# Designs tried in a protein design chat: VHH binders against Hexosaminidase D (HEXD). Part 25

Target 1, 346 residues: Hexosaminidase D (HEXD), of Bos taurus (Bovine) (a6qnr0)
Amino acid sequence: MRLVHLDLKGAPPKVCYLSEIFPLFRALGANGILIEYEDMFPYEGHLRLLRAKHAYSPSEIKEILHLATLNELEVIPLVQTFGHMEFVLKHEALAHLREVARFPNTLNPHKEESLALVTAMIDQVMELHPGARWFHVGCDEVYYLGEGETSRQWLQQEPNSKAKLCLSHMEAVASHMRARYPTTTPLMWDDMLRDIPEDQLSGSRVPQLVEPVLWDYGADLDLHGKALLVEKYRKSGFSWLWAASAFKGATGVNQSLTPIEHHLRNHLQWLQVAGSVPADTLRGIILTGWQRYDHFSVLCELLPVGIPSLAVCLQALLHGDFAENVKARVENFLGISSLEEMSFRR
Key: E = the ipSAE of ESMFold2; O = the ipSAE of OpenDDE; V2 = 0.75 times the mean of E and O plus 0.25 times the DockQ between their complexes.

## First folded at step 8 (VHH; framework vhh_8fcz_2)

Design k_57T (from y_4K with S57T; at its last look DockQ between E and O 0.71; V2 from the best seeds 0.00; counts 0 for: pae E 3.5 > 2)
Fold by ESMFold2, look of step 8:
Structure k_57T (fold): chain B 346 residues (1-346), chain A 122 residues (1-122)
Amino acid sequence: as target 1 above (346 residues)
Amino acid sequence: QVQLVESGGGLVQPGGSLRLSCAASGFTFDDYAMNWVRQPPGKGLEWVSGISYSGGTTTYADSVEGRFTIIRDNDKKMVYLQMTSLKTEDTAVYYCARVKYSWGDRYEFDYEGQGTQVTVSS
């Protein structure tokens, strides 16, 4: 699979715009989308406070899903359940669920109410996504985990560790999903798993419950290091893995490359990683298009600005390289005379 | 240029064993995963087994797991498929393959050899 990540944080596209670009995504080689809602989902009932003023309505979400179906794009929803929960934990009514009282980014994994909250969020999103084959539960960049009062006391017990704490919450969320939605597979970002030893991963239930998404948006990947990480996850019991690249945002500190050059390099590097691991290892790749990294961050480039990069990256993945004939095909798709014009327009 | 040369096929009785070999040249062999694929009579290609660039991870189709073993020798640039407990359903042309693209249940393979015939019959 090749999924385009629609990050709705801070700047949701108009539905009419999506009706224009979904056919383009499919023509360029995408076969799915990952929708990251944040507060743009029409939460209701006791969760209504999570809903942004300009969130999509239920009918708008149904229209987006219909458009995806018409264009043969499978939809995977994403709901954060651990880190990146500022849009939830900023609210005074829910602030008691923070891992660290002064920082609203991370959910306290010790409270029964924490699990109840995120499973209620998942359930509302699943109401609009019946039959989803995958559901992404986030779990990336869980900042300050282990630093809250309850966590510090819990960690004083000799068998407890930050890794055990992290895995236990991931397991709780994934177990709830599997029990309630047995045909839906949870996805999780892999960054919190990378440093956990193989024996701790294999000793937990997480590998039997989820498929991790290995993300790295750099222009230069540690190719053999990524392959070794893939081997570690497979030996730990994960059945399938995913890769995640970036077509927009997340360019880092590399000042020598234009954004398109950076993102193309990132995708070519992931192709090399894919060629170093055996068949039945990688389920797909998610081309991420960050609008906002977290609730309080500044906006990245909006989606329309990223379309030329997306076209380059999708075509490189589809053809296995980015030679002159592929470059010409992208220029034709976009109706432009030269990709260099877009790379040099400042 | 990239070359993959398979050998070791033949006729064998059900329950028998064979070892297939693949000699690789023309690329940085130890940077790539290697795979065995097969084409049964009158059917398309089906994936059999894969091995990571280092040999640290091996994978097998359900139909062959427990009976076949994939091995690589990066010093000699060789891939092997040790087959045991052979069945008539294993009859096929077997190819050693390098992947071009590996997303999902099916590879895009960019190079494969001429193949070696394995026939299992009594």
Scores: ipSAE 0.315, ipTM 0.723, lowest interface PAE 3.5, mean pLDDT 88
Fold by OpenDDE, look of step 8:
Structure k_57T (fold): chain B 346 residues (1-346), chain A 122 residues (1-122)
Amino acid sequence: as target 1 above (346 residues)
Amino acid sequence: QVQLVESGGGLVQPGGSLRLSCAASGFTFDDYAMNWVRQPPGKGLEWVSGISYSGGTTTYADSVEGRFTIIRDNDKKMVYLQMTSLKTEDTAVYYCARVKYSWGDRYEFDYEGQGTQVTVSS
């Protein structure tokens, strides 16, 4: 699977624009979309405060999903449930659910209300995504975990640890999903799992509940390191893993142009990682296209600006390399005479 | 240039054992997962076994699980297939294959050797 990540933070595309680019996604080799909603989802009831003023309507969501279906693009929704909770925890009414009072990034995992909040968010999103085979629950960059007052006290007790705390919340979120939506598999970013020992991972239920997404956007991947990480997760009990690369939004907080060469290299290296592990290990790859680093950050390069990079990356993945014939195909798709004229060198 | 050279095939009776070898050259061996595939007479190519770049993970087709063992030596750039309890249905040309990439159940081999004949017959 090759999924294009649509980050709706800060600069959500209009539905009409999506109708134009979805066919291109499919033609370039994508067969799915990861949609990170944040405040662009039309939350209702007690969660209405999470909505941006210009959030999509339910009808617009349905239209987007319909367009995706027409273009044979499987949709995976993403809702943050642990880290990157700024659009939720910035609200005064929910500030008491912060791990650390001064930071809106991290949810307090000790409070029952915290779990209730994120599961309610998941449920509302699932209501508009019937039949979703996967659901991404985030859980990346959970800053300050263990630094809250309750966490500090809790960590003083044996055998408690930060890893245990992290896995406990992940397990709770995933368990909710598995119980309520047995045909939907939760995905999680893997960064918080990377340093957790194999025995602790295998000793938790998380490997049986989720598929981790190994993300790295660098242009000089440690190939052996990545392969070893894949092996570690497999040994820990994870049945399927995902990779995540980047085609935009990963080379500067306020980047205006996309360094295509950087992203191409990133994708080619992920292909190498995929070539170093046995079959039936990596289910697919998510081509991330971040619009901003976090809820309060400035915008990165816009989606239209990143399309050439996306084309290069998708075609590289599809063909397994970026030889001259692949380059020519990309140029034809984009209607340009020379890719070099559009390349931003970093 | 990439080269894969298989050896060790031969004629063996049912219940017998053989050890196949594959010598690799022309690429960074320990960057790639390696596989054994086979082509029985009159049949298409079928996957037999795979091993990760480090040798830390191995996989087998159901038909050979428990009987075959795949091993690699990265220092020598060798891949081996230890076959035991051989059956007549194991008769095939066996190929060493480098996997270019794998996503899900889809994988692509970019290089294969010339193959070595394994015949199991009474």
Scores: ipSAE 0.499, ipTM 0.795, lowest interface PAE 0.8, mean pLDDT 94
ESMFold2 (binder alone), look of step 8: mean pLDDT 81; pTM 0.828

## First folded at step 9 (VHH; framework vhh_8fcz_2)

Design j_12T (from j_4K10E with E108T; at its last look DockQ between E and O 0.92; V2 from the best seeds 0.00; counts 0 for: pae E 2.003 > 2)
Fold by ESMFold2, look of step 9:
Structure j_12T (fold): chain B 346 residues (1-346), chain A 122 residues (1-122)
Amino acid sequence: as target 1 above (346 residues)
Amino acid sequence: QVQLVESGGGLVQPGGSLRLSCAASGFTFDDYAMNWVRQPPGKGLEWVSGISYSGGSTTYADSVEGRFTIIRDNDKKMVYLQMTSLKTEDTAVYYCARVKYSWGDEYTFDYEGQGTQVTVSS
C-alpha cells in the first residue's frame, strides 16, 4: 500500500477540493489515505466539546469516504489516544486526565476514565468508518510520560518502568479495538517503542495486537539501523510493519536541499530500507503531509503547496527510482516545464 | 552485472526433501534481502520465502511455512531453500530474486537465468 496522509489539524480542506485531488492521488499511484482528524471530527454527545467550530459534519465525512471509495483509495482513520491529546486535555472538564497537570499533551494512563474517554472517541469514529481494516491510534511523542504524580509513585514499585507503563496503555487501547472490532487492526507510531528492549516487547501483548509504523522524515536515513530495527520488531513478535515518510512538512535545516529534494531523498532512502528486508515484512508506506505538528503550533504549508512534492514522491515509490523518464511523467502530470526550475531552489 | 544462479532442483517423491542453492554475483550481496519465487506449470510467479540482508529476519508464504527454511551465507554470497515434506503442488521452477520493493502483496523482483526445476511426483 501507498497511503497519502491527510493531516486535518487546523485547516481542513473543503470537500469539493478533495473531490478534485483524490483522482490525482490515485493517478499518481496512491491506493489509500490516512485521515488524521483531531478536532475536525464531528464528535457528539458527551464528546461534543472536542469538536472544533468548523469541524466536518457527519454528512461531509460520509461524502469524503464516498469520494475515497470512488477513487479506489482505502481509508485509515487516525485518532490520538496517548500523546498529542491537547485538543482533548485543553478543556477544563478533562484537565484532570493529564499525565502532568500543567501540560495538556499526554493522557494519564492510570485513570479508568482515561481509557473510557479514548475508547469512546474510537467508537464514534468507527461509527462513520464501518469495515475499516486498519485504525491508527497514534501513541507518538508521549511527552512527560512518567512525570505525573501517579506515575512517579507507580514507578517506585519494582518492576515498574516507563516502558511497562507505555506498553500497558498501548495494550489497553489495542485490546479494546480488537475485542470490539475484530477485523480491524490497530496501527501505532513506533517512536515510543524504538528503545524498548526486545524481551520487554515480546513479553507484552502489543506485538500480537498492533502493526507499528516506523517513521523517519530525514533526507539521510541510517539504512542499516532501520533494517536492524525492523528485525528487532519482527523478533519481538510484530507480524507486519509500516514505513512512514514525509512529502510535506517535517523538514529540518539543510541549506543544500530544497524541500522537494529533501522529501524525494527521504523516499529514495526508504526504498533502500525496503530492499534490505524480505517480502511480506512492510505492509505499506504512509507519505505524511504535516499541516500542524501539535494543537498549539502554527500551520505548516497547506496541502495545495505540497502537491508537486507528493507527485514526485509517489512516482518515485511507484517506479522504484527517479530517473529522467519518471521526472518527465511528473512534469506532465503537473503541467510544468521543469521541476528543477520550480521545485529545487531554496 | 547482477547474476543469480540457482541449482539443486530435481525429481523427488511426495514427502521428500531438496535443498536449493543460489549463487549471487555482480552486486553488494549483503546489502540486500533475498527471496525465492516459483512458477508452477502454466501459472505466474508466486513468492515463496524471503530473508533479510543480515539473515536476522525470515518470511514464508502460508503454503510453505513449517516445511521450507530459507538460509543465507553472506561470506559465500549464497542463499538456500531447504525444502521438506514436499507436495505435488510444490512442482515449479524456482528462482532466487532480489526484491526492488515490496509493499504488502505488490512485488517488483530482480531475477536472471532459467531457475531450477523441482518436480514432485510419485
Scores: ipSAE 0.517, ipTM 0.818, lowest interface PAE 2.0, mean pLDDT 88
Fold by OpenDDE, look of step 9:
Structure j_12T (fold): chain B 346 residues (1-346), chain A 122 residues (1-122)
Amino acid sequence: as target 1 above (346 residues)
Amino acid sequence: QVQLVESGGGLVQPGGSLRLSCAASGFTFDDYAMNWVRQPPGKGLEWVSGISYSGGSTTYADSVEGRFTIIRDNDKKMVYLQMTSLKTEDTAVYYCARVKYSWGDEYTFDYEGQGTQVTVSS
């Protein structure tokens, strides 16, 4: 699978624009979309406060999903449930659920209300995504985990650890999903798992509940390191893994132009990783297109600016290289005479 | 030039065992994951098993999980498939294949051998 990530933070595209771009995604070789909603989802009831002023309506969500279906693009929704919780925890009414009072990024995993909150978010999103085979629950960059007052006290007791704390919350979220939506598999970013020993991973239920997404946006991947990481996760009990590359929004917090060459290299490196691990290990790759680094950050490259990079990256993945014939195809798709005329920042 | 040469096939009764071997040459063997694939009579090619470049990770099709074991010897540039509890459904030509990359059910192999015939019959 090749999924295009739509990050709706800060600059959500209009539905009419999506109707234009989805056919291009499919033509370029994508067969899915990862939609990160954040405050653009039309939450209801007690979660209504999470909405942006210009959040999508339920009818707009349905239309987006319909357009995706028409273009044979499978949709995976993404809701943050641990890190990157700014759009939730910035609200005074929910500030008491912060791991650290001064930072709205990290959810307090000790509070029952925290779990109830994120599971309610998941439930509302699932209501508009019936039949979703996967659901991404985020859990990346939980920066301040263990630094809250409750966590500090808790960590002083044996055999407690930060890893245990992290896995506990992940397990709780994933367990909720597995119980309520047995045909939907949770996805999770892998960064918080990378340094956890194999025995601790295998000793938890997380490997049986979740498919991790191994993300790295660098132009020079540690290929052997990645392969070893894949092996570690497999040995820990994860049945399927995902990769995540980047086609934009990964080379600077306020980047305005996309360094296409960088992203091309990133994808070619991931192909090499995929060639070094056994078949039937990596389920697919998510081409991330971040719009901003966090809820309060400035915007990165806009989606239209990133389209040439996306085209290059998708076609490279589809064909397994970026030879002259592939380059020519991309130029044809984009209606340009030469890619060299575009910003290939190396 | 890249070469893959399979051996070890034959006729065996149901419940029997066979060990297939593949000799690789002409490339840096330990840079590539290796796979076994098979083509049953009248059917298309199907993936059977894969092993990472280091041998530290293995995968199997559901149909052979628990019965087949893939191993490799990077010093000898060999890959093996130990088959046990063979079934009539396992009858096929088996190929050793070098994988270029794979995503889910998308397998891209750039080289494969001539194959070795495995027949399971009573």
Scores: ipSAE 0.637, ipTM 0.836, lowest interface PAE 0.6, mean pLDDT 95
ESMFold2 (binder alone), look of step 9: mean pLDDT 80; pTM 0.813

Design j_3I (from j_4K10E with V99I; at its last look DockQ between E and O 0.95; V2 from the best seeds 0.00; counts 0 for: pae E 3.1 > 2)
Fold by OpenDDE, look of step 9:
Structure j_3I (fold): chain B 346 residues (1-346), chain A 122 residues (1-122)
Amino acid sequence: as target 1 above (346 residues)
Amino acid sequence: QVQLVESGGGLVQPGGSLRLSCAASGFTFDDYAMNWVRQPPGKGLEWVSGISYSGGSTTYADSVEGRFTIIRDNDKKMVYLQMTSLKTEDTAVYYCARIKYSWGDEYEFDYEGQGTQVTVSS
């Protein structure tokens, strides 16, 4: 699978624009979309406070999903449930659920109300995504985990650890999903798992509950290290893994132009990783297109600006290389005479 | 030039065992995942098993899981497929294949051997 990530933070595209680009996504080789909603989802009831003023309506969500279906793009919704919780925890009414009072990024995993909150979010999103085969629950960059007062006290007790704390919350979220939506598999970013020992991972239920997404956006991947990480996760009990590359929004917090060459290299290296691990290991790759680094950050490259990069990256993945014939194909798709003229170099 | 040479095929009764071997040459062997694929009579090519470049990770098709074992020796540039509890459905030409990449059910092999015939019959 090749999924295009739509990050709706800060600059959500209009539905009419999506109707124009979805056919292009499919033509370029995508067969899915990862939609990160954040405050653009039309949460209801007690979660209504999470909405942006210009959040999509339920009708708009249905239309987006319909358009995706028409273009044979499978939709995976993404809801953050541990890190990157700013759009949730910035609200005074929910500030008490912060791991650290001064930072709205990290959810307090000790509070029952925290779990109830994120599971309610998941449930509302699932209500509008019937039949979703996968659901991404985030869990990346939980920066302040263990630094809250409750966590500090808890960590002083044997045999408690930060890893245990992290896995506990992940397990709780995933378990909720597996119980309520047995045909939906939760996805999770892998960064918080990378340094956890194999025995501790295998000793938890997380490997039986989730499929991790190994993300790396660099132009120079440690190929052997990446392969070893894949092996570690497999040995830990994860059945399927995902990769995540980047076609935009990964080379500068306020960047306005996309360095296409960087992203091409990133994808070619992921192909090499995919060639070094056994078949039936990596289920697919998510081409991430971040719109901003966090809820309070400025915007990076806009989606229209990133389209040439996306085309290059998707076609490279589809064909397994970026030879001259592939380059020519991309130029034809984009209606340009030369891809070099579109390349941004730092 | 890249070469893959399979051996070890033959005729065996149901429930029997065979060990296939593949000798690789002409490339950096430990940079690539290696695979076994098979082509049953009148059917298309199907993936059977894969092993990572280091040998530290293995995968199997559902149809052979628990019965087949893939291993490799990077020093000797060999890949093996130990087949046990063979079934009539396992009858096929088996190929050693170097994989270029794989994403789920999408995979591309850039090199394959000539194959070795495995026949399971009573």
Scores: ipSAE 0.627, ipTM 0.842, lowest interface PAE 0.6, mean pLDDT 95
Fold by ESMFold2, look of step 9:
Structure j_3I (fold): chain B 346 residues (1-346), chain A 122 residues (1-122)
Amino acid sequence: as target 1 above (346 residues)
Amino acid sequence: QVQLVESGGGLVQPGGSLRLSCAASGFTFDDYAMNWVRQPPGKGLEWVSGISYSGGSTTYADSVEGRFTIIRDNDKKMVYLQMTSLKTEDTAVYYCARIKYSWGDEYEFDYEGQGTQVTVSS
């Protein structure tokens, strides 16, 4: 699978725009989308306070899903359940669920109400996604885990560790998902798992419950290091893994490259990682398109500005390279004469 | 020039064992995963097994799991397929392959050898 990540944070695309670009995604080689809602999901009931003023309505979500189906794009929803919870934990009514009282980014994993909250969020999203084969529950960048008062007390007991704390919450969320939605597999970002030793991973239930998404957006990847990480996860018991690249945003290291050059190299590097692991290891790759890094950040470039990069990256993945014939295909799809002099319709 | 040369095929009775070999040359063998694929008579190609660049991870099709073992020797630039408990449905031409990448059931083959025939008959 090749999934395009639709990051809805801060500026959700109009539904009519999606009706134009979903056929383009499919023509360029995508066969799925990862929808990251944050506060753009139409939460109701006791979760209404999570809903942004400009969130999609339920009927707009249903139309987006219909458009995805018409274009043979499988949809995977993403709801944060551990880190990146600012849109939830900023609210005074929920601030008691923070891991550290002064920081709204991380959910306190010790409270029964924490699990109840995120499972209620999952359940509302799943109501609109009843046939989803995968559901991404986030769990990335869980900052300050272990530094809250309850966690500090819990960690004083000699068998307890931050890794155990992290894995226990991941297991609780994934177990709820697998029990309530047995045909849906949870996905998780892998960054909190990377430094956990193989014996601790294999000793937990997490590998039997989830498929991790290995993300790295750099123009230069540690190719053998990524392959060894893949091997570690497989030995730990994870059945399938995913890769995640970036087609927009997230252009850190090596600032000497243009954004498109950076993203193309990122994708070519992931192709090399994929060639170093055996078949039936990577389920797919998610091309991430960050619109806003976190709830309080300013916007990255909007989706239309990223379309040339997406086209380059998807075509590179589809053909396994970016030679002159692939470059010509991208120029044709975009209606331009040269990528070096790229013009994008305003 | 990339070359993959398979050997070790032959005629064997059901329940028997056989070990296929593949000699690789013309590329940096240690940077690539290696795979075995097979073509049964009158059928298309079927992926059988894969092994990571280091040998640290192996994968198997459901039909051969527990019966076949893939092994590599990076010093000798060799990959092997140890087959046991052979069945008549294992009859096929077996190819050693460098698969450029795979995403789920989508495979991009880079190079493959000329194949070695395995025939399992009573």
Scores: ipSAE 0.398, ipTM 0.780, lowest interface PAE 3.1, mean pLDDT 89
ESMFold2 (binder alone), look of step 9: mean pLDDT 80; pTM 0.814

Design j_3L (from j_4K10E with V99L; at its last look DockQ between E and O 0.73; V2 from the best seeds 0.71)
Fold by ESMFold2, look of step 9:
Structure j_3L (fold): chain B 346 residues (1-346), chain A 122 residues (1-122)
Amino acid sequence: as target 1 above (346 residues)
Amino acid sequence: QVQLVESGGGLVQPGGSLRLSCAASGFTFDDYAMNWVRQPPGKGLEWVSGISYSGGSTTYADSVEGRFTIIRDNDKKMVYLQMTSLKTEDTAVYYCARLKYSWGDEYEFDYEGQGTQVTVSS
């Protein structure tokens, strides 16, 4: 699978725009979409406070899903359940659920109410996504985990560790999903798992419950390190893995490359990683298109600005290279005479 | 000049064993995963097994798991498929393959050899 990440944080695209670009995504080689809602989902009832003023309506979400079906794009919803929960935990009514009282980014994993909250969020999203084969529960960048008062006391007990704390919450969320939605597999970003020893991963239930998404957006990947990480996850019991690249945002520290050059190189590097692992290992690759990095950040470039990069990256993945014939295909899809004209700010 | 040369096929009775070999040359073998694919008579190609560039991770199709073992020797630039408990359904031409990539069940071959015939019959 090749999925385009549709990051809705800050400014959701109009549905009519999606009706125009979904056919383009499919024509370029995508067969799925990862939709990251944050507060753009129409939460209701006791969760209404999570809903942004300009969130999609339920009817708009149903139309988006219909458009995806028409274009043979499988949809995977993404709802944060651990870190990146500022849009939830900023509210005073929910602030008692913070891992650290000063910082609204991380959910306290010890409270029954914490699990009840995120399972209620998942359930509302699943109501509009019935039959989803995968559901991404986030779990990236869980800052300050272990530093809350209850966590510090819990960590004093044998054989508790920060890794066990992280895995126990991941297991609780994934177990809820598997029990209530048995045909749906949870996905998780892998960054909190990367440094957990193989013994602790294999000793937990997480490998039997989830498929991790290995992300790296750099122009120069540690190819050997990524391949070894894949081997570690497989030895730990994970049945399938995903890769994640970036077509928009996340250009990192290399200032000598244009954004499109950076992203193309990132994708060519992931192809090399994919060539170092056997078949039946990587389920797919998610091309991420970050619009906002966290709830309090300013917006990155909007989706229309990223379309030339997406076209370049998808076509490179589809053909395994970016030679002159692939460049010409991208120019044809975009209706332009030269990609160099698209690299200038207009 | 990428070359993959398979050998070790033959005729065997059900329940028997064979070991296939693939000699690789013309590329940096240690940087690539290697895979076995097969083509049963009158059918399309199907993936059988794969092994990571280092040999640290192996994968198997459901139909062969527990019966086949993939092995590599990076010093000798060889990949092997140890086949046991063979069934008539395993009859096929077996190819050693370097895949450009694999996403789920979507396989794109980079290079493959000429194949070696395995026939399982009583």
Scores: ipSAE 0.581, ipTM 0.845, lowest interface PAE 1.5, mean pLDDT 89
Fold by OpenDDE, look of step 10:
Structure j_3L (fold): chain B 346 residues (1-346), chain A 122 residues (1-122)
Amino acid sequence: as target 1 above (346 residues)
Amino acid sequence: QVQLVESGGGLVQPGGSLRLSCAASGFTFDDYAMNWVRQPPGKGLEWVSGISYSGGSTTYADSVEGRFTIIRDNDKKMVYLQMTSLKTEDTAVYYCARLKYSWGDEYEFDYEGQGTQVTVSS
């Protein structure tokens, strides 16, 4: 699977624009979309406060999903939980659920209300995504975990550990989903799992509950390191793994142009990783297209600016390389004479 | 130039054992997962076994699991397939293949050897 990530933070595309680009995604070789909603989801009830002023309506969400279906693009919704929860925890009414009072990024895992909050968010999103085979729950960059007052006290007791704390919360969220939505598999970013020993991972229920997404946006990946990480996760009990690359929004917090060469290299590196591990290990790759680094950050390059990069990256993945014939195809798709002229050079 | 050269094939009786070898050259061997595939008479190519770049992970087709063992030696740039409890249905030309990439059910081998004949017959 090749999924295009739509990050709706800060600069959400209009539905009409999506109707124009979805056919292009399909033509370029994508067969799915990861939609990160954040405050653009039309949350209801007590979660209404999470909405942006211009959040999508339920009808717009339905239309987006319909358009995706028409273009044979499977949709995976993403709700950021545990980490990157600024759009949630910035609100005064929910500030008490912060791991550290000063920072709205990280959810306090000790509070029952915290779990109730994120599961309610997930449930509302699932309500508008019936039949979703996967659901991404985020859980990346959970900064400050263990630094809250309650966590500090908890960690002083044996055999408690930060890893245990992290896995416990992940397990709770994933268990909720598995119980309520047995045909939907939760996805999680893998960064918080990377340094957890294999025995601790396998000792938890997380490997049986989720599929981790191994993300790295660099142009020079540690190929062996990545492959070993894949093996570690498999040995820990994870049945399937995902990769995540980047076609935009990964080379500067306020960058306005996309360095295509960087992203091409990133994808070629991931192809190499995919060629170094056994078959039936990596289920697919998510081409991330971040719009901003977090809820409070400035915008990086916009989606239209990133389309040439996306084309290059998708076609590279589709063909397994970026030979001259592939380059020519991309240029034809984009209606441009030369990709080199479109490349941003730092 | 990428080269894969298989050897070790032959005629064996049912229940017998055979060890295939594949010598790799012309590329960074330990960057690639290696595989064995086979083509039975009158049939298409079928995957038999795979091994990660490091040799730390192995996979097998259901038809050969428990009977075949894939091993690699990165220092010698060799891949081996130890076959035991051979059956008549294992008769095929066996090829060593380099994995280009794999995403779920989508996979591609970019290079394969000339093959070695394995015949299991009483």
Scores: ipSAE 0.851, ipTM 0.930, lowest interface PAE 0.5, mean pLDDT 96
ESMFold2 (binder alone), look of step 9: mean pLDDT 82; pTM 0.832
OpenDDE, look of step 9: ipSAE 0.814; ipTM 0.913
ESMFold2, look of step 10: ipSAE 0.547; ipTM 0.837
ESMFold2 (binder alone), look of step 10: mean pLDDT 81; pTM 0.816

